# VHH binders against RCC1 domain-containing protein 1 (RCCD1), part 45

Target 1, 376 residues: RCC1 domain-containing protein 1 (RCCD1), of Homo sapiens (Human) (a6ned2)
Amino acid sequence: MAEERPGAWFGFGFCGFGQELGSGRGRQVHSPSPLRAGVDICRVSASWSYTAFVTRGGRLELSGSASGAAGRCKDAWASEGLLAVLRAGPGPEALLQVWAAESALRGEPLWAQNVVPEAEGEDDPAGEAQAGRLPLLPCARAYVSPRAPFYRPLAPELRARQLELGAEHALLLDAAGQVFSWGGGRHGQLGHGTLEAELEPRLLEALQGLVMAEVAAGGWHSVCVSETGDIYIWGWNESGQLALPTRNLAEDGETVAREATELNEDGSQVKRTGGAEDGAPAPFIAVQPFPALLDLPMGSDAVKASCGSRHTAVVTRTGELYTWGWGKYGQLGHEDTTSLDRPRRVEYFVDKQLQVKAVTCGPWNTYVYAVEKGKS
Short names: E, the ipSAE of ESMFold2; O, the ipSAE of ESMFold2 at other seeds; V2, 0.75 times the mean of E and O plus 0.25 times the DockQ between their complexes.

## First folded at step 23 (VHH; framework vhh_7mjh_2)

Design bb4 (from aa6 with D106E; at its last look DockQ between E and O 0.47; V2 from the best seeds 0.00; counts 0 for: pae O 3.3 > 2)
Fold by ESMFold2, look of step 23:
Structure bb4 (fold): chain B 376 residues (1-376), chain A 122 residues (1-122)
Amino acid sequence: as target 1 above (376 residues)
Amino acid sequence: EVQLVESGGGLVQPGGSLRLSCAASGFTFDSYAMSWVRQAPGKGLEWIGRIYTGGSTYYNPSLKSLVTISRDNSKNTLYLQMNSLRAEDTATYYCARWDLSEYYGEQPMDVWGQGTTVTVSS
């Protein structure tokens, strides 16, 4: 063991609107780039056109299509056009604010409400991840929505620990490690084996008997990570974001046969292309409506996950970062714009002898917190 | 081949007006949301606005009074009307298609045109 070395945030992917991961002259960054050296960032929340950064000292800064700052901030969560901010109030309660993103935090918020904070415990300074982070409120009895009503109560018996919002759905992790989903389901992102929407939180029966430690929601796909480091993933796979075979990344130039659509016995949608000289069509999966177990290379254990619109990122117990899915903006961090339907390690961090501690994806980019490897 | 081709750029005096066009081909135009985006020399991209398949629009608030986005689905054409032009509006203007426009959310802009240059100078 050695003293923890200073950490830094890195960014890659789309930055064309001036997001703080590029020079402002290009549309995208293909390799991890360190952000603002020396800044003590504890939360990154990115939208398609801007990114919110919160420092441990309580400063909130916006970068990209919106550029403003505010103080006394505990947390922030960015959506397409709305920014949720949790600030210190005059008393012991926190103040939840919803801002129009274009306001750049000037003037008045669109809406505000005092909320009861949950009792604070010791946090990991490197990750700063905990139950009750936005969009889940600290009391874990409500969450913030990008559409009114902004304050959304949760049934107390859910005992929420984490909540993540995709483009059309929600995932909730409870204190017992059970996962609930609700919202739109037309791409299988709810994980119940159907494409039907759910108005209320519904338990994922397919995960019964397993204890989940993390959830992540992408545009139209879902991920959870078990206590033992297993990854379960479901939903839309048109861009390979599930790390399951997809037509977009298969033998596209080698065949002219029409696709044939079939369902597996587990309800997942399978499509095949004819023309393989071995005889049988190769299967690919456009939609996976049940959680599927995903193995990382070398059997690595996962501890954290994050999803963008069409990509997935996972941090392993040993500090490696794997990414897959849509990569045309360089958001996979492999020094190219290649999309992948299988996990690939981001070599930059290995080459720099860095241990990845946290990842957060915007829709079209990826932000990573990493520390130097300790010396013996 | 999926293509977006902008036209209508050129030299304009301050205070003038200009309408840009974006001709779309190779895809079902009326199924996709579209955007205009610009880039001044030496600057990053600046989003101008988005028009949805039903014709509703959402603009960059700093430009809302200066621009109007419209579409003609029968001609597969996107338009940008700009008024009261200033020197700071000098830029290359791009049209872009949002991927899978049927889905609300933060889908990527997957097709871009080459751009048309507007110069506002006296």
Scores: ipSAE 0.400, ipTM 0.740, lowest interface PAE 3.2, mean pLDDT 83
Fold by ESMFold2 at other seeds, look of step 23:
Structure bb4 (fold): chain B 376 residues (1-376), chain A 122 residues (1-122)
Amino acid sequence: as target 1 above (376 residues)
Amino acid sequence: EVQLVESGGGLVQPGGSLRLSCAASGFTFDSYAMSWVRQAPGKGLEWIGRIYTGGSTYYNPSLKSLVTISRDNSKNTLYLQMNSLRAEDTATYYCARWDLSEYYGEQPMDVWGQGTTVTVSS
């Protein structure tokens, strides 16, 4: 029809510091809860104890352990101790600021620098391709880090389109759909088949021949989504965040077991538990150092992904939300605190006739943008 | 098994001082940053402060002059010194572990203690 229906943001998971995830009675919300009505939020960036919300009018608001507000904000990116803010400046350049989170945006930032805005695009520049998000800066020649030096250059030849930071690593998606990783690798999160760190961006050779459309970085795991909707996932799996079999779920049926470790052809570590007189126990995977293909139920196509410290969320082309991994704060959105090593649809949105359009995870919570179904 | 156990809570008069301890076991204590967090009855969690592996500290600005966080790596123990206590400081106090990175971020708190209760009243 002629007008768009307004969407709403929902939150679930950890909210013990008073983050706005809905009507949490304690430290957790186990089912999606709408955020405050009437606020036109266009960006959510969540840390463990606080969440930054940017409105379309340029207002930045902090909720949780830090409570504050600021204007003329184009984008924000939250880490636990530091908040990066991109503001409109007095001239054509934007102003990148890094704030101590505890300052609640009062006083002076710890650091600030003018940054070159994106060049003027074509009239109708394929739409959303120019809407980069922190931590990648608008000119795609640098990114903001939560540790000094805050401004980190990128080689222009990388032609970065998206950049995501996990706890110890970075993922970069280039304009051709190639993926690079660097940083710490001891949990397999770099995806190169080894556990060695990389100081410089390194191409994921295992993904050659595929065109990736999205990347996401968690605490110690990594996800990318191909242009055809396939999910590739790698890194640490002790909590089931890769949707591969995990020890916590594989061990629950037996109280006496032997444990053995072996490696698969792809370099992943496989461990087993089970009785010596019984049949072979189900294997579990602690670390997956190469990208693994993950199918959603019925072969659904993924279009967006986001990662928390130990969980993964994926949005499908038809507006479904799937979550898996560590769920003890309710951040999987299934009305419980169960952890999962397999994708599970968040039924709340289906039951409410909502289509999920975006997801962003904090370390222990999940924020979701959804609209009413029925639009053609 | 990774564990954090708080102790040292109890009844304290207004204006008094108290030192809380958090005993850590099952992990390499000096490789982790640590935090203190509190929860007053019927309220949400309130961050108190964080101490990094090298001993640098950061505090909630509202509490900065009233608290001191320290650690003794040889005893795997985290401490919270509180002074000039007020009735509003009545709360359960928790310690929590942070897996800090020298690269970009951290694995925030997956390990909490059960808490120790401090009551500030006459």
Scores: ipSAE 0.353, ipTM 0.709, lowest interface PAE 3.3, mean pLDDT 83
ESMFold2 (binder alone), look of step 23: mean pLDDT 82; pTM 0.824

Design bb5 (from n20 with H107Q; at its last look DockQ between E and O 0.85; V2 from the best seeds 0.00; counts 0 for: pae O 2.7 > 2)
Fold by ESMFold2, look of step 24:
Structure bb5 (fold): chain B 376 residues (1-376), chain A 122 residues (1-122)
Amino acid sequence: as target 1 above (376 residues)
Amino acid sequence: EVQLVESGGGLVQPGGSLRLSCAASGFTFDSYAMSWVRQAPGKGLEWIGRIYTGGSTSYNPSLKSLVTISRDNSKNTLYLQMNSLRAEDTATYYCARWDLSEYYGDQPMDVWGQGTTVTVSS
């Protein structure tokens, strides 16, 4: 097996409730900084006001508006107000618990249920970091929801491999690399070409024939990454979170122009404002209801994605991190609070000779696992 | 433009009471949950509580006996009543808006007011 390289977690973005994002102070951190040096963290799951850290030894620790610790933890998943925890229990079953975040893991959980774990793989954040398994349960026949009922069954024929929740929708990646979505669709986040809600998992027909390796769900947008490294993205773009032209960025140029509306052949609605360079209206996209192919600079291949409420982060095959979208809390990691409607590399990791292996976004912050590059 | 404006702060004696207001404009107030958050000098933010569109509330357990959140949807106004004030309640108080979700969870506070300062001192 490949040798483990030393690695560390880094954080940036909103931390106003005291969430740990490196050595940061105040309410936000605009550039990545290492956190918890020497601690063997295998899972980071962040919400807007607190972050859950799980160590390889099974310790769960909370940072931010909630504080507390627990043992025998296999996985954790943080959402606003609620924390899901998967613990080893007596016998062959695991114990899934849901906690109110303000209870800080004291007393009794709000809800608990025994679940049958799938065969577990090795976790190694110093080697190849992997996305966590929650909210998808180990049996892959259910997921945990932050809204009751907390246990949500999945049809076994879906053969789920990954599941991600946005604010109003779910994305499911199956064993064959197909993507399903359901839930609310009012910003096009389901990717079916309409804004209609879907009560049950619905296959993304536009992606058939492609093999997807990763899904990510933001507040109201969706991302998937193919096995060949292509990025497909859809949903809401008010903050530039799709890396497509947005109204706010298009309207901030020197020349002011009136708004206009036009439809693309893929059914997305295009609106235009004035452009400074040639005087023609600059197009912008408010909603993209079908998957759109997104190219990274230099044609880099993507391997991982994560989304916050209004931002997107992508890790490339060569260990680079790109971010875009809403940036007012510094969650894009570019040493400023500028929002972007185009991918931008987070230069900190390149400057420090680090390879990014994993990214996980809270709603307004970003956590990154990176390892030292090998010798020249 | 979406805007939240807090008012009603000032100097109060220990043991006193104070009511803060938050005037909302630029959005459909009735469709959002609202919350209060405070920040004491030199400290991080502390969540106080949230009120939903139907008027139900949830509170930080450490503050529940001291505060009451209410709303008047006809006036687009959020209120925070504070009783038995202590020196540790000296802080800037902010109101904030939540997007409600009927599916998987309410979204974090995305719009904040400028804050109103409360000082509890003899």
Scores: ipSAE 0.435, ipTM 0.759, lowest interface PAE 2.2, mean pLDDT 83
Fold by ESMFold2 at other seeds, look of step 23:
Structure bb5 (fold): chain B 376 residues (1-376), chain A 122 residues (1-122)
Amino acid sequence: as target 1 above (376 residues)
Amino acid sequence: EVQLVESGGGLVQPGGSLRLSCAASGFTFDSYAMSWVRQAPGKGLEWIGRIYTGGSTSYNPSLKSLVTISRDNSKNTLYLQMNSLRAEDTATYYCARWDLSEYYGDQPMDVWGQGTTVTVSS
């Protein structure tokens, strides 16, 4: 009686600080590598220099530039400067702790507070409590911020189900499947058609009439996935992270000017003209300030998404993983360091007869949970 | 065309001191936080510290007494002063840039230098 471990976690991308996602001392891993066999990991939360792992038994472990372990952990959320930990107490309340990353789990936290989860089923027999994970608190009435004040209230009428933080913005998914954004907007990551910042949660009116099931926030880009499996994506695209044409991924040859006039050695000018059919360069998209519908190959439906600083990962309903964007550290999982402005399936999981069930990106790496394909 | 160029590495005797420089070009230096990391032979990267635009610093606790990070915004230059050097400080030293944010987090190191090698040997 030892068997029954059909699933495992895999990691790829940047691991230069010794994060557990590779087999050696290298700075990066270009193909998915299994993490720890026989360990029952239920949460992975990664920053660029360290990763937090939570087991189903409540063990928290840190790997990389931060190290240490703790027990009775319900959830953890890692950012570069700060680690949030939700810990079980002896009573009904949980303890939210915020640690400075450099001294995480040693001595005293920067801040701590008891939190009470919303009671499930006591006034609703269905128990519609689809509680999100950190940074959204279990009560869904606040979230944890990596900058003080660490406890950030949310208006109760928002009825938050999921909340994701990018570097400069927040995305909130409500119980009705509507999406709100706020924070910095300088790269179009708020999705309102402008580059203006928003102080308060603002509804994405462009998504009205659609029911969203997932949100993900990257450095300066945003993704959501509808209940029917459609992907909507917006924000910064100079690394191809929106899967829209980007100038930085065009092949070399004769370079066409970006904004300023470019001159050849004889003084002649390089200009943009028509589309690719007449030999002129096609238009590129650096910023997409409105949600854009993204089609996956074969018309595949998406169910989950996650974003790093400059890359995007999506899990399909049939258990495939697609990645795109900046790939310099191997975080796209294609056995190379090529960046992409179009979705590409990570063939490792198909070749190993694995179904991908979850994905979580750090800024420069990707962690994936996959199970063996069933015989049906 | 954003560039970071480290210099000042070389051979130094145990117990000696060394100051490394990192010259920045192609961006507004005084708008970014800067950091130093190092990689000893056969080891992974080790974070040394970060300095913010106003000059405040944050250090790896294990190295805090051995190093001082400073910056000169008028020269677009980041510095690492190292004292009482030991053989284990033999490494390639890199400087790196952080894009600051007032919202939720600075962007991680998106621009690296090529590194400068420090060898501490008798």
Scores: ipSAE 0.504, ipTM 0.792, lowest interface PAE 2.0, mean pLDDT 83
ESMFold2, look of step 23: ipSAE 0.419; ipTM 0.744
ESMFold2 (binder alone), look of step 23: mean pLDDT 83; pTM 0.826
ESMFold2 (binder alone), look of step 24: mean pLDDT 83; pTM 0.825
ESMFold2 at other seeds, look of step 24: ipSAE 0.375; ipTM 0.713

Design bb6 (from aa6 with A33Y; at its last look DockQ between E and O 0.51; V2 from the best seeds 0.00; counts 0 for: pae E 5.1 > 2)
Fold by ESMFold2, look of step 23:
Structure bb6 (fold): chain B 376 residues (1-376), chain A 122 residues (1-122)
Amino acid sequence: as target 1 above (376 residues)
Amino acid sequence: EVQLVESGGGLVQPGGSLRLSCAASGFTFDSYYMSWVRQAPGKGLEWIGRIYTGGSTYYNPSLKSLVTISRDNSKNTLYLQMNSLRAEDTATYYCARWDLSEYYGDQPMDVWGQGTTVTVSS
């Protein structure tokens, strides 16, 4: 019989301020832990000291260094200094609010504006699905920035469908599957082959001819996933967050060799093919300024990606979760604090017969939505 | 190396005042936002407040009447003034540096001090 149940959220990584994903006295969780049962969470947005949870019923709840709750919430986006909230108002329009995080949901917001829903046409007149998520506004003509001015217009011809903010840069996915980047580029995170900043959205020419389905922005790295399941990744790699060889992890020797051996499930050994066995060191990549194709173990197809400050998480078509990069708060979910420069499957979900459907990373933690494998 | 060192902790009586210092070295202090956090025995971290490069401060509302954060960029030093202390203010106090970007990011603390302990007589 089909063993069907509602999906559930899981969390791991840093929780030192009491964010929901930790034990009462700990600062970190090293393996996935289920969040409160029976709550129908539809959005998780995490900063390093607090997390915003939105339920399908419109409840917004803050956990960690900021606390509080509010109703009639359609979406929320958390940064360490600011909380953006999209609320239902008395009329037919939604209300976008920007709050200082320390006083969120109390008193007056720093800024507020009524916004028109994206469904202004007659596409699905009875539908209520929100096409984009914050920080992209529902009209797709602007986005919310954590730095003033908080409202940032987008040229209408961009036709944005997804927008992600990293520490110094922005990624935009348009309706045609093209990717644009702008902002700081000093770690190659813009993907144009240079380290120069871009003040305005610039098309990633290296991805022309490919149709991208997802983008993700980390602290100083960038990821996109194509419609066919290929991963392209670029930017900073000092912590292994690109899953490309990094000198820092290789200089620990035995850890690198052990990780390479465990990336193959069929009993065959795949070792890191560094420079020849004549003692030449393996090539290392500190910065990757062009999109690089990344293969997952067993050739799995990716469908979703998310990035924290220095780690990367990817969901496959078959519902597996892979993580890599900086792991010292347990944000990779492998029951340890090991950092990795190669993708590793999070075994918890496989062992529990769960199919991962979504992932969202805070700077130093990871939240995952998963369902029983009997669900399709 | 990048380093933060807190000092000024100790025993105080209820109702007393105390000033904590945080000496910074190994980085351009006046280019970073700074913060104070604390941890009471048996409890999680609690942020106290944040001070921006221009000197603007933002505080945890529950602590705002008790604390003042300031910085002296010429001495690479962050300060926390605490007044009207209570037994529940007994904690280890940490200073921390924020990893800020020049464009869009708001990043977590990347450098922490080892802390200084404040005990308010019960």
Scores: ipSAE 0.152, ipTM 0.609, lowest interface PAE 5.1, mean pLDDT 81
Fold by ESMFold2 at other seeds, look of step 23:
Structure bb6 (fold): chain B 376 residues (1-376), chain A 122 residues (1-122)
Amino acid sequence: as target 1 above (376 residues)
Amino acid sequence: EVQLVESGGGLVQPGGSLRLSCAASGFTFDSYYMSWVRQAPGKGLEWIGRIYTGGSTYYNPSLKSLVTISRDNSKNTLYLQMNSLRAEDTATYYCARWDLSEYYGDQPMDVWGQGTTVTVSS
C-alpha cells in the first residue's frame, strides 16, 4: 500500500511569448499556477521567451517562442538565443547538441559533440554521487556556453560540482564547497571586492572556511547557500535583488532593512538619498562587491536558491519559498507586481498546504516544484 | 519618468508599407539597445528585431526581408519600416528597451511601450 505524495510544478511571472506558466495567455501571471499536470518533470530551464521541460522518461518539450519535442534527453539548458541539450547517443557516450532558438529540435543543430559519461568521482562511494547539471557537463571537466566555443574546458583541479551562468559571469562550486567566479565584474557580481573582470576562475577568499552547498547566478548578482543554511549574496542591487536597501524604496520610505543591515566597511558602500520622511537622507546600497550574510525572517535555513535577471528565490528546509527583487512581471509570486528589497514568503504554497522542494528562475519568471504536505 | 510611445499604426492594404515610430523619454536613449516586438490577436509575442547603440541591427530571420529597424539618437526615436505587408502582419507593435548582455546570456527587456495597432486588410 505505497503512499506517494504527489508533486507538481508551478509557474509565475513573465509569459508573454506563450510560455506555459499558468492557465491563460497574457504577458504575465502574478500567482503560482500549476502546469503540466500528471507529467513527471525533472528539469525546467527557462529563458526570456521560452522554457524547456525535461521529463524523467527523457522527453524534452519547449514552450513559448520556440516549440518542439525530442526524446532520449537527459538534460537541457535554455538561453535566449540557444538551447543546449544532452541526449543519449548511439553508444555509451552522451551527445551534447546546441540549437539555434528558431530551429530548436527541428532539422540540424548548430553544433554537436559526443561527451564522455561521468567517470567515477572522488566522492565517497558509499554516499550519493553528485553529478553536475547543464551548463556543467556530466564529466565535470567542461561546461557549455551560449557563445562559441560552446564547449569550454575546466581545469581538472577545480573538481567542479555545480556551475551557474549569469548574464555576464560564472559561478563554480567545487567538491570541497569552495566557490570560484569569473567573467564580467562591473556590478560587483564576482564577489572579490572589486569591479574588475576575471578571465580565469578566481577563488572567493571571503568565503574561505565555509562549506557552500549551492550557488546561483542572476543577471548581475550572485548567491550561495552554505551547508548550514546561511545565505551569502553579492552584486547589483538596483532592483533590491540582494535584499539590501535600494534607492527607489529608500526614496519612497518603503525599505525596512536599514537597521537590520550591517553596512560597515567590510566592502559595501552606503549611499544616502533625500527621500526620508523627516528630510534626512535614507541609506541604500547600489552595489555589494563582497558576499553579505542574509537572514530570512524567523531565522529559517535555506537549502536551495535560484536567480533571475533581477530577482532572487530561496527554498527553506521546511519547504517555504521566499522571493525578493524586481517584481513588475509578477515573478515574485505575491499576487501583485511589487518589487521588494527584503525577503517575502510566497503565501500561495502555505495556503495550499504545499511544501516547496525546488525552484528555478528564468530571467523574468519563476518555476517551483512543490508536493503536498503530509498529514499533521 | 521613463516612457516609450509608439505611433504610426493603422489600416493598410496587402502589399503596402508602413513606418512606425517610437518616441523615448526619461532615460539616456543613446545608452540602450532597442527592440520591436509584435503580438497578433490571440497569439503570443513575436520578436521582430533589435538595434544596438551604434546602429547595427539583428532581425528575426523569418522577418528580415520585410522590415528595417533604425534609430535617430538626436530625436530619441526608434523606427520600424515594414514593406510588402501581409494579413499575418496584423498585430499590435511594441517598442521595448533592451539591456543585452554580451557575455553568457541576454537580459530581458525592462520597459515597453503602449503599442500601436497595424491592420492589414483589403
Scores: ipSAE 0.260, ipTM 0.656, lowest interface PAE 3.8, mean pLDDT 82
ESMFold2 (binder alone), look of step 23: mean pLDDT 84; pTM 0.838

